# VH-VL binders against q0aze0: the designs that were tried, part 310

Target 1, 268 residues: q0aze0
Amino acid sequence: MKIILVNNRFKENTEKKAQEIAGQLSALNVEVIIDNGLDEPYAGTVDFIMVLGGDGTMLRAARRYGQRAIPVLGVNMGTVGFLSNIEINELAEYLPLILREEYSLEARMMLEVAVFQQQSLLTRVFCLNELLLRSNSPRMLSFALEISGQKLEPYRGDGLIVSTTTGSTAYSLSAGGPIADPQLDAFIVTPVASHIINKRPLVVSPEREISLHLLEEREAIIGIDGQIKMDFGAENRVLIKRAPHPLLMVNLKAKPFFTSIDRSLQRQ
Key: E = the ipSAE of ESMFold2; O = the ipSAE of OpenDDE; V2 = 0.75 times the mean of E and O plus 0.25 times the DockQ between their complexes.

## First folded at step 14 (VH-VL)

Design AA81 (framework fv_bermekimab)
Fold by ESMFold2-Fast, scan of step 14:
Structure AA81 (fold): chain C 268 residues (1-268), chain A 123 residues (1-123), chain B 107 residues (1-107)
Amino acid sequence: as target 1 above (268 residues)
Amino acid sequence: QVQLVESGGGVVQPGRSLRLSCTASGFTFSSYGVHWVRQAPGKGLEWVAAISYEGSNKYYAESVKGRFTISRDNSKNILFLQMDSLRLEDTAVYYCAKDRIYYSKSFYGMDVWGQGTLVTFSS
Amino acid sequence: DIQMTQSPSSVSASVGDRVTITCRASQGIKSWLAWYQQKPGKAPKLLIYAAYSLQSGVPSRFSGSGSGSDFTLTISSLQPEDFATYYCQQDNYRPLTFGGGTKVEHK
């Protein structure tokens, strides 16, 4: 068995905890690779990915490894969130189940995001939550939204979010988007401070292809999962479709989504 | 740099066929939808046909549907218009034009135009 | 097919004049309208796309406005090189359709 431990290099004690866990796994004849984000993703075959941290660390793991169809377990290190399944103090209890492969998997759709400059591909990335297009100045954006070759009325405002259902509780929620069951596959398209007051979020089939480009030169940014940031101008175009593979999330412990959402909304 | 050049126009008799070509240079032809637009002598512009960047989707004006066929060869950067069952009403300068946005199955304006090729009739 | 109606069919103007050309679609086309300029013996040139977006290299005296079915092209201060025929064109529906053109000519 080979396991990747993904940790957040910027969090206190996570590197030390990763080393402790690696030592425990090594004692059980498990090969361990530690990914703290500094190097390229591990290129070899692995059987399991354990993410030590909060939702942000899970988002990074999903971008690096989510397309490989490898089970991914979120282990919370103290940060409240939606993407972890167990707490770090529960790991010892659940480790035998992990090693025996006694768990269920939940598939979470991902976005495939391709960003172009003129005709040339700048980057292709996969993400779990969302792509954000946002103005980087006080000036409003004007941009085109195309869904499977169909043009909507141009958007005028601060930006737009194209989200997975997993991302429905992240930036899309803050911008007024709906809360979606993450077991459903759909794009959620949520405007950010639209000049047209009646622009509403759209829920769109995951088989659709979504594209965005600016209609006027403005200073704008594309953000991916709140972690990747790149400039976006009138010569740029972004193409979004459902990623070929979903992220396979490990369920060791029942975490009822709607009960958790109800409590989270009451606390906010 | 970015250029479209039409060829294949000429004098034809009614009921005959003609094939127009448009050669692209200075941009990635395979990334853009392209159009044929015609203009009869002293008249306005009339959109004739368009083809998506990958060649899968083809669109025609009602006046040419069933008679004209648009196609492209992305390996050679050439757009074609096969014109069958030609009528006197098809007399026009035929322009090819590039759509503004790459990798789209919709249309956003025609930013680059060729010089045109004349199709006319003698009887 | 979407019918595009331009008015007027011609307008007589002098250098320095404000010129306004109107285009009406037979049904709603959102903001998906382009404006082209054609000088005698030349191919058309794109001026405006998406009703109001100025094409790169086009002088700022050209502007577009409107949405839905009624659109306007304005030339704020006509220059000698602006005497030409202007066409609107919708790209919201297939087939794409052009207006009949408006010739801007000397008084």
Scores: ipSAE 0.789, ipTM 0.904, lowest interface PAE 1.0, mean pLDDT 90

Design AA82 (framework fv_bermekimab)
Fold by ESMFold2-Fast, scan of step 14:
Structure AA82 (fold): chain C 268 residues (1-268), chain A 123 residues (1-123), chain B 107 residues (1-107)
Amino acid sequence: as target 1 above (268 residues)
Amino acid sequence: QVQLVESGGGVVQPGRSLRLSCTASGFTFSSYGVHWVRQAPGKGLEWVAAISYEGSNKYYAESVKGRFTISRDNSKNILFLQMDSLRLEDTAVYYCAKDRIYYSKSFYGMDVWGQGTLVTFSS
Amino acid sequence: DIQMTQSPSSVSASVGDRVTITCRASQGIKSWLAWYQQKPGKAPKLLIYAASTLQSGVPSRFSGSGSGSDFTLTISSLQPEDFATYYCQQDNYRPLTFGGGTKVEHK
């Protein structure tokens, strides 16, 4: 059995815990690869991915490994979030179930984001939460939103979010988008400070293709899962569709989504 | 240089067929939707047909639907208009034009035009 | 089909004049309107797209405004090279449709 341990070196105690867990797994004849985010993703085949940290670390793991159809387990190490399943102090209890593959999987849709510069592919990225298009200056953006070849009225405002249902509780929520059950597959399209009256969030089929480009040259950025940032100008175009594979999240312990929402909203 | 060059126009008899070609150079032809637009002598512009960048979607003006067929060969950078059952009212200069936005199945304005090719009828 | 009505069909003007051309759609087309300039014997040239955005290389004396059904092209200070026929064109609905054209000619 080969397992990738994904952790964040920049969080205190996370690296120490990753090393302790790696030692325990090696003692059980499990081969361990540690991914702290600094190197390229591990290119070899693996059987399981264990993510040690908060939601941010899970987003990075999903971007790096989510398209490989490999089970991914979120292990919380202090910060309450939506993407972890067990706590670090519960790992020893659940480890035998992991090694015997005695768990269920929940599929979470991902976005495939392709960014073009002058007709050439600049980058292709997979993400779990969202793509954000945002003005990077005091001037509002003017941009075209196209859904499966259909043009909406040009958007005027600070930007737009294209989110998965998993991302409904992230930036989309802050911009006024709906909270969505992550077991549903859909794109949520949420405007950021639009000046058009009654410009509402849209919930659209995950089979649709979404495209964005600027109508006027402006200083703008695109953000992916809050972790990747790129300049975006009138020569750029972004194409968004459902990724070929969902992220396969491991369920060892029941985690009621609606209870988690109530807890989170009261703390905000 | 970004360029479109039409060919295949000429004198035809009513009821006959003619195929127009438009050769693209200086840009990635396969990334853009392209149009046929015609203009009768002394008259205004009339949109005729368009094809998406990958060739999957084809659109026609009502006046030519069922008689004209638009197609493209992305490997050769050529756009075609097959014109069947030609009528006197099809007399016009035929322009091909490139849409502004790449990798779109919609249309955002025609930024590059060919010089046009004339289709007329013999008496 | 969407009918595009331009007015006037022709306008006589002198260099330095402000010229205004209007275009009306038979139903709402959002902001999806383009303006073209055509000189005799030449192909059309794109001036404006999305109702109000200037195409690269087009002089700033050209401007477009409007949304929905009523649109305007303005030339703030007419130059000798601006004597031409101007067309509006909607791309919100298929088939795409052009206006009848407005000829800007010498007084």
Scores: ipSAE 0.775, ipTM 0.892, lowest interface PAE 1.0, mean pLDDT 90

Design AA83 (framework fv_bermekimab)
Fold by ESMFold2-Fast, scan of step 14:
Structure AA83 (fold): chain C 268 residues (1-268), chain A 123 residues (1-123), chain B 107 residues (1-107)
Amino acid sequence: as target 1 above (268 residues)
Amino acid sequence: QVQLVESGGGVVQPGRSLRLSCTASGFTFSSYGVHWVRQAPGKGLEWVAAISYEGSNKYYAESVKGRFTISRDNSKNILFLQMDSLRLEDTAVYYCAKDRIYYSKSFYGMDVWGQGTLVTFSS
Amino acid sequence: DIQMTQSPSSVSASVGDRVTITCRASQGIKSWLAWYQQKPGKAPKLLIYAASNLQSGVPSRFSGSGSGSDFTLTISSLQPEDFATYYCQQDNYRPLTFGGGTKVEHK
């Protein structure tokens, strides 16, 4: 059995815990690869991925490994989030189930994001939560949103979010988007501070293709899962579609989504 | 230099067929939707047809639907308009034009035009 | 099909004049309207796209405004090279449709 441990080396407790867990797994004859985000993703075959940290670390793991159809377990390390299944102090209890493959999998859709400059591909990225287009200056953006070849009225405002259902509780929620059941496959398109007062979030089939480009030159950025940031200008275009493979998330214990949402909203 | 050059126009008889070509250079032809637009002598512009960048989606004006066929060969950078069952009212200069936005299945304005090729009828 | 009605059909103007051309769509086309300039014997040239956005290389004396069904092209200070025919064109609905044109001619 080969397991990747994904951690954030710049968080004091996660690096130390990763080393401790690697020792425990080695004692059980499990080969361990540690991914702290600094090197290229491990290219070899692996059986399981453990993510040690908060939602941010899970988003990085999904971007690096989410398209490989490998089970991914989120192990929480203090910061409460939506993407972890067990707490670090529960790992010893659940480790035998992991090694015997006695767990269920939940498929979570991902976005495939392709960013172009003058028809040349700059980058192709997979993400779990969202793509954000936003102004990087006091001036509003003017941009075109196209859904499967259909043009909407030009958007004027601070930006737009294209989210997965998993991302419905992330930046899309803060911008006024709906809370979606992560077991549904859909794009959620949420405007950011639209000048047009009645612009509503859209819930769109995951089979559709979404594209964005600026109608006039502005200082803008695109953000992917809150972790990747790129300048975006009138010569750029972004194409978004459902990624070929969902992220396969491990369920070892019941973590009811709507109970988690109710608790989060009561505290906020 | 970004350029479109039409060819294949000429004098035809009513009811016959004609095929127009438009050769593209100076840009990545396969990335853009392209249009045929015509103009009768001394009259206004009339949109005729368009084809998506990959060639899978084709659109026609009602006046030519069922008679004209738009196609493209991305390997040769050529746009075609096959014109069947030609009528006197098809007399016009035919322009090909490139759409502004790459890798789109919609249209955002025509930023590059050829010089046109004349289709006319013998009396 | 969407009917695009331009007015006037022609306008006589002098260098330095402010010229306004209007375009009306038979139903709402959002802001998806382009303006083209055509000089005698030449192919059309794109001036404005998405109702109000100036195409690169087009002089700032040209401006577009409007949304929905009513649109205007303005030339703030007419130059000798601006005597031409101007066309609006909607690209919100298929088939795409042009207005009938407005000829800007010498007074």
Scores: ipSAE 0.798, ipTM 0.901, lowest interface PAE 0.9, mean pLDDT 91

Design AA84 (framework fv_bermekimab; at its last look DockQ between E and O 0.85; V2 from the best seeds 0.00; counts 0 for: pae O 2.1 > 2)
Fold by ESMFold2-Fast, scan of step 14:
Structure AA84 (fold): chain C 268 residues (1-268), chain A 123 residues (1-123), chain B 107 residues (1-107)
Amino acid sequence: as target 1 above (268 residues)
Amino acid sequence: QVQLVESGGGVVQPGRSLRLSCTASGFTFSSYGVHWVRQAPGKGLEWVAAISYEGSNKYYAESVKGRFTISRDNSKNILFLQMDSLRLEDTAVYYCAKDRIYYSKSFYGMDVWGQGTLVTFSS
Amino acid sequence: DIQMTQSPSSVSASVGDRVTITCRASQGIKSWLAWYQQKPGKAPKLLIYAASQLQSGVPSRFSGSGSGSDFTLTISSLQPEDFATYYCQQDNYRPLTFGGGTKVEHK
């Protein structure tokens, strides 16, 4: 069995814990690769991915490995979040189940994001939460939103979020989007400070293709899962569709989504 | 030097066929939707047909539907309009025009136009 | 089909005049309207797209406004090269449709 251990290099306590866990797994005859985010993703065959950290670390793991159809387990290190299944102090209890492949999987849809400069592909990335288009200056943006060839009234405002249902509790929520059951597959399209007061979030089929481009030259950025940031101007275009593969999240212990939502709302 | 050049116009008889061509240069033709727009002598502009960048979606004005066929050859940067069952009211200068936005399934304005090719009738 | 009604059909104007041309759609087209300029014997030239966005290289004396069904093209101070016919065109619905045109001619 070969396992990738994903941690955050900038959190020193997770690095020490990753090394400790790697030693424990090695003693059980498991091959371990540590991915702390500094190097390129591991290219070889892998049976399981264990993510040590909070939601941010899981988002990076999903971007790097989510399209490979490998089971991914989120192990919480004390950070409040939605994407972990067990706590670090529970790992020893659940490890035999992991090694015997005695767990269920939850499929979470991902976005495929393609960004163009003129006609040339700049980047193609996959993400678990969302794509954000936002103004990078005090001036509002004017931009076109196209859904499967249908043009909506131009948007004027600070930007737009295109989110998965998993991402409904991230930036989309902060911008006024709905909380969505992550068992549903859908795009949630949430405007950011729209100057048109009646612009509402949209919930659309995950089979739709979404595209965005600026109608007027402005300084803007696009953000992907809050981890990738790039400039966006009138010569750019972004195409968004359902990714070919969902992220396969390991479920070892019941973690009620609605209970997690209640806790999050109390903290806000 | 972004350019569209139409050819194939001429004098035809009612009921006959004619094929117009539009050759593109100076831009990535395969990335853009393209249009045919006509103008009868002394009259206004009339949109005729359009084709998506990949060639799979074709759209026609009701007046030409079933008689005209739009097609493209992305390897040669050429747009075609096959005009069958021609009528006297098809007399016009035919313009080829490029849509503004690449890789779109919709239309956002026609930013580059050819000089036009004249189709007239003898009777 | 969406009917585009332009008014006036012609206007006589002098250099320096403010010229206003209107375009009305038979039903709502959002802001998906373009304006074109055509000089005798020449192909049309795109001036404005998405009702109010000025095409690159078009002088700032040209401006567009409106949404839904009523749209306006304004030339703030007419120049000698602006004597031409102007057309509106909607691209919200297929088939695409043009207005009848407005000829701006010397007084």
Scores: ipSAE 0.820, ipTM 0.917, lowest interface PAE 0.9, mean pLDDT 91
Fold by OpenDDE, look of step 16:
Structure AA84 (fold): chain C 268 residues (1-268), chain A 123 residues (1-123), chain B 107 residues (1-107)
Amino acid sequence: as target 1 above (268 residues)
Amino acid sequence: QVQLVESGGGVVQPGRSLRLSCTASGFTFSSYGVHWVRQAPGKGLEWVAAISYEGSNKYYAESVKGRFTISRDNSKNILFLQMDSLRLEDTAVYYCAKDRIYYSKSFYGMDVWGQGTLVTFSS
Amino acid sequence: DIQMTQSPSSVSASVGDRVTITCRASQGIKSWLAWYQQKPGKAPKLLIYAASQLQSGVPSRFSGSGSGSDFTLTISSLQPEDFATYYCQQDNYRPLTFGGGTKVEHK
């Protein structure tokens, strides 16, 4: 068995724990690759990905490895989040199950985000939570939203979020989006401070495509999962689709999503 | 510089066919939807047809449906308008124009126009 | 089809005048309206898109407003080069449709 341990290089405690766990796994004849984010994603074949840390680390891991259809386990290290399945102190208990591949998988839809510069593809990213279009100034943006070629009323506001259902409990929630069942595949389109006070979030079929572009000659910002940032101008276009592969999240321990919402939200 | 140049206009008899061409240069033609718009002498503008950037979607004014066919060759940067069963009311300057936004299934205004090509009828 | 009613059909004005042209759609077209300027013997020129967005290179004396069914093109201070015919166009629905045009001419 070959396992990637993903941790946050900026959190020393996760580094130490990654080394410790690596040692333990090695003692069990498991090959371990540690990914702390400093290098490019490991290109070799692996059987399992263990993410040590919080939701941010999971998001990074998802972007790096989510397209590879590898089981991904979130191991929480004292933070409150929605993307971890077990706690670090529970790892020893569940390690035998991991090694025997006795676990269930939950498929989580990811976004395929393509950003174009005029006629050229600037970047393509798969992400677990959301794409954010936001003004980089106190002034409102004017931008066009298309859903499956349907041209909606121009948006005027601070920005727009296109989120997965997984991402519904992230920034979309803060912007007034609905909490969505993570087992449901859908886009959630949430306005950020629209000039139309009652502008409602949209729940969109994952079969549709979403397109964004600015209607004005101004600079904006594209954010992906709160970790990737890029300038976005009038000559850019975003196309959002369902990613061709979901993230395969490992479910070792039952974690009732809806019964845990209040607890998780209160701690954030 | 971005440019569109129409050709193929001329004098034709009613009931005959004519094929207009529009050659694009200075931009990535294949990335934009393109339109035909005509203007009868002394009259206003009339949208005729449009085709998506990839050529998969075609749209027509009711006045030309069944008679005109819009098409494009992205490899040659050329837009075509095949006009069949021509009528006297088809007399006009025919303009080709590019849509403002690239890679869109919708239209957002026509920001570049050709000089137009005149289609008239013999008496 | 969406009918675009443009008014007035013609307007006489002098240099420096404020000129207002209106366009009404037979039904709501959101903000998807464009304004064009056409001079005799020339192709139309895009002035405004999405009802109020000024096309690059167009003087700021031109402005567009409105949403839904009623739209307005305003020239704040008419210049000699602004004498032309102006057209509105909706691009919310197919077929795309133009207004009848407004000729701005010398008083």
Scores: ipSAE 0.386, ipTM 0.785, lowest interface PAE 2.1, mean pLDDT 93
Fold by ESMFold2, look of step 16:
Structure AA84 (fold): chain C 268 residues (1-268), chain A 123 residues (1-123), chain B 107 residues (1-107)
Amino acid sequence: as target 1 above (268 residues)
Amino acid sequence: QVQLVESGGGVVQPGRSLRLSCTASGFTFSSYGVHWVRQAPGKGLEWVAAISYEGSNKYYAESVKGRFTISRDNSKNILFLQMDSLRLEDTAVYYCAKDRIYYSKSFYGMDVWGQGTLVTFSS
Amino acid sequence: DIQMTQSPSSVSASVGDRVTITCRASQGIKSWLAWYQQKPGKAPKLLIYAASQLQSGVPSRFSGSGSGSDFTLTISSLQPEDFATYYCQQDNYRPLTFGGGTKVEHK
């Protein structure tokens, strides 16, 4: 059995705990790879991923491994988030179930994001929460949103968020988008400080193809899960689809989404 | 240089068929939607047809629907217009034109045009 | 199909004049309207897209405005090279449709 332990050594002292857990697993004849974010993602066959930390560490794990159909367990290391299933002090209790593969999986939709310049692919990334297009200057953007070949009225404002339902409680919420049940597959399209008074958030079928481009030259950026940033200008386009594979989140302990919303949002 | 060159125009008999070609160079043809637009002598512009960059979506003006077929060969950078059941009112200069936005399933304006090819009828 | 009505059909003007051309759609097309210029014996040239966005290389004396059903192309100070025919075209609905054209000619 081969497991990846994902941590962020700059948050919540997860590096020391990851080494402790790796030792425990090695004593049980489990091969362990530690991914602290500095090295390239492990490319070999892996059976399970354990994320030690908060939602940000889970977002990185999802981007690195989410398209590989590997079970991913979120282990909370302190601050309650939306993406952890068990607490670190419960790990010993649940470890036998993990090793026997006695757990269920919850699928979470991811975005596939392709960014182009002059018709050339710059990057293709997968994300769990959202893509953000925003102005990088005091001036507002004018931009086009195309959904499955259908053009909406041009947007004018600070930008736009295209999120998953999982991402509905992140930046999209702050910009006025709805909280969505993460068991739904959908895009949530939330304008950011729209100059157009009738632009409302949209909930869009996951089968749609979404694209964005600027209608005039402006300084803009694309943000991915609040963790990746790239420049975006009039020669760029971004294409967004549902990713080929969802993130497979491990469910060991019942954690009702709606019962826990207030606690998780109060963290903000 | 970005170029579009139409060919295949000429004199035909009414009711016959004609195939126009548009050869593209200087840009990535397979990334863009393309159009046919015609102009009868002394008249205005009339949009005729368009095809998406991958070739799967095709759109026609009502005046040519059922008679004309737009197609493309992305490996050869050629746009085609197959014109069947030709009528005297199809007399025009036919232009091909490139849409301005790459990898789009919609149309945002025609930024590059060919020189046109003339289609007329014999008596 | 969306009918695009341009007015006037022609205008006689002198160098330096302000010229205004209007275009009306038979139903709302949002801001998805383009303007083209065509000189005799030549292919059309894109001037404006998305109602008000100036195509690269087009002089700033050209401007577009409007949304919904009513649109305007303005030439703020006519130059000798601006004598031409101007067409609007909607690209919100399929099939795409042109207006009938407006010829701007020397008095």
Scores: ipSAE 0.710, ipTM 0.881, lowest interface PAE 1.5, mean pLDDT 91
ESMFold2 (binder alone), look of step 16: mean pLDDT 93; pTM 0.955

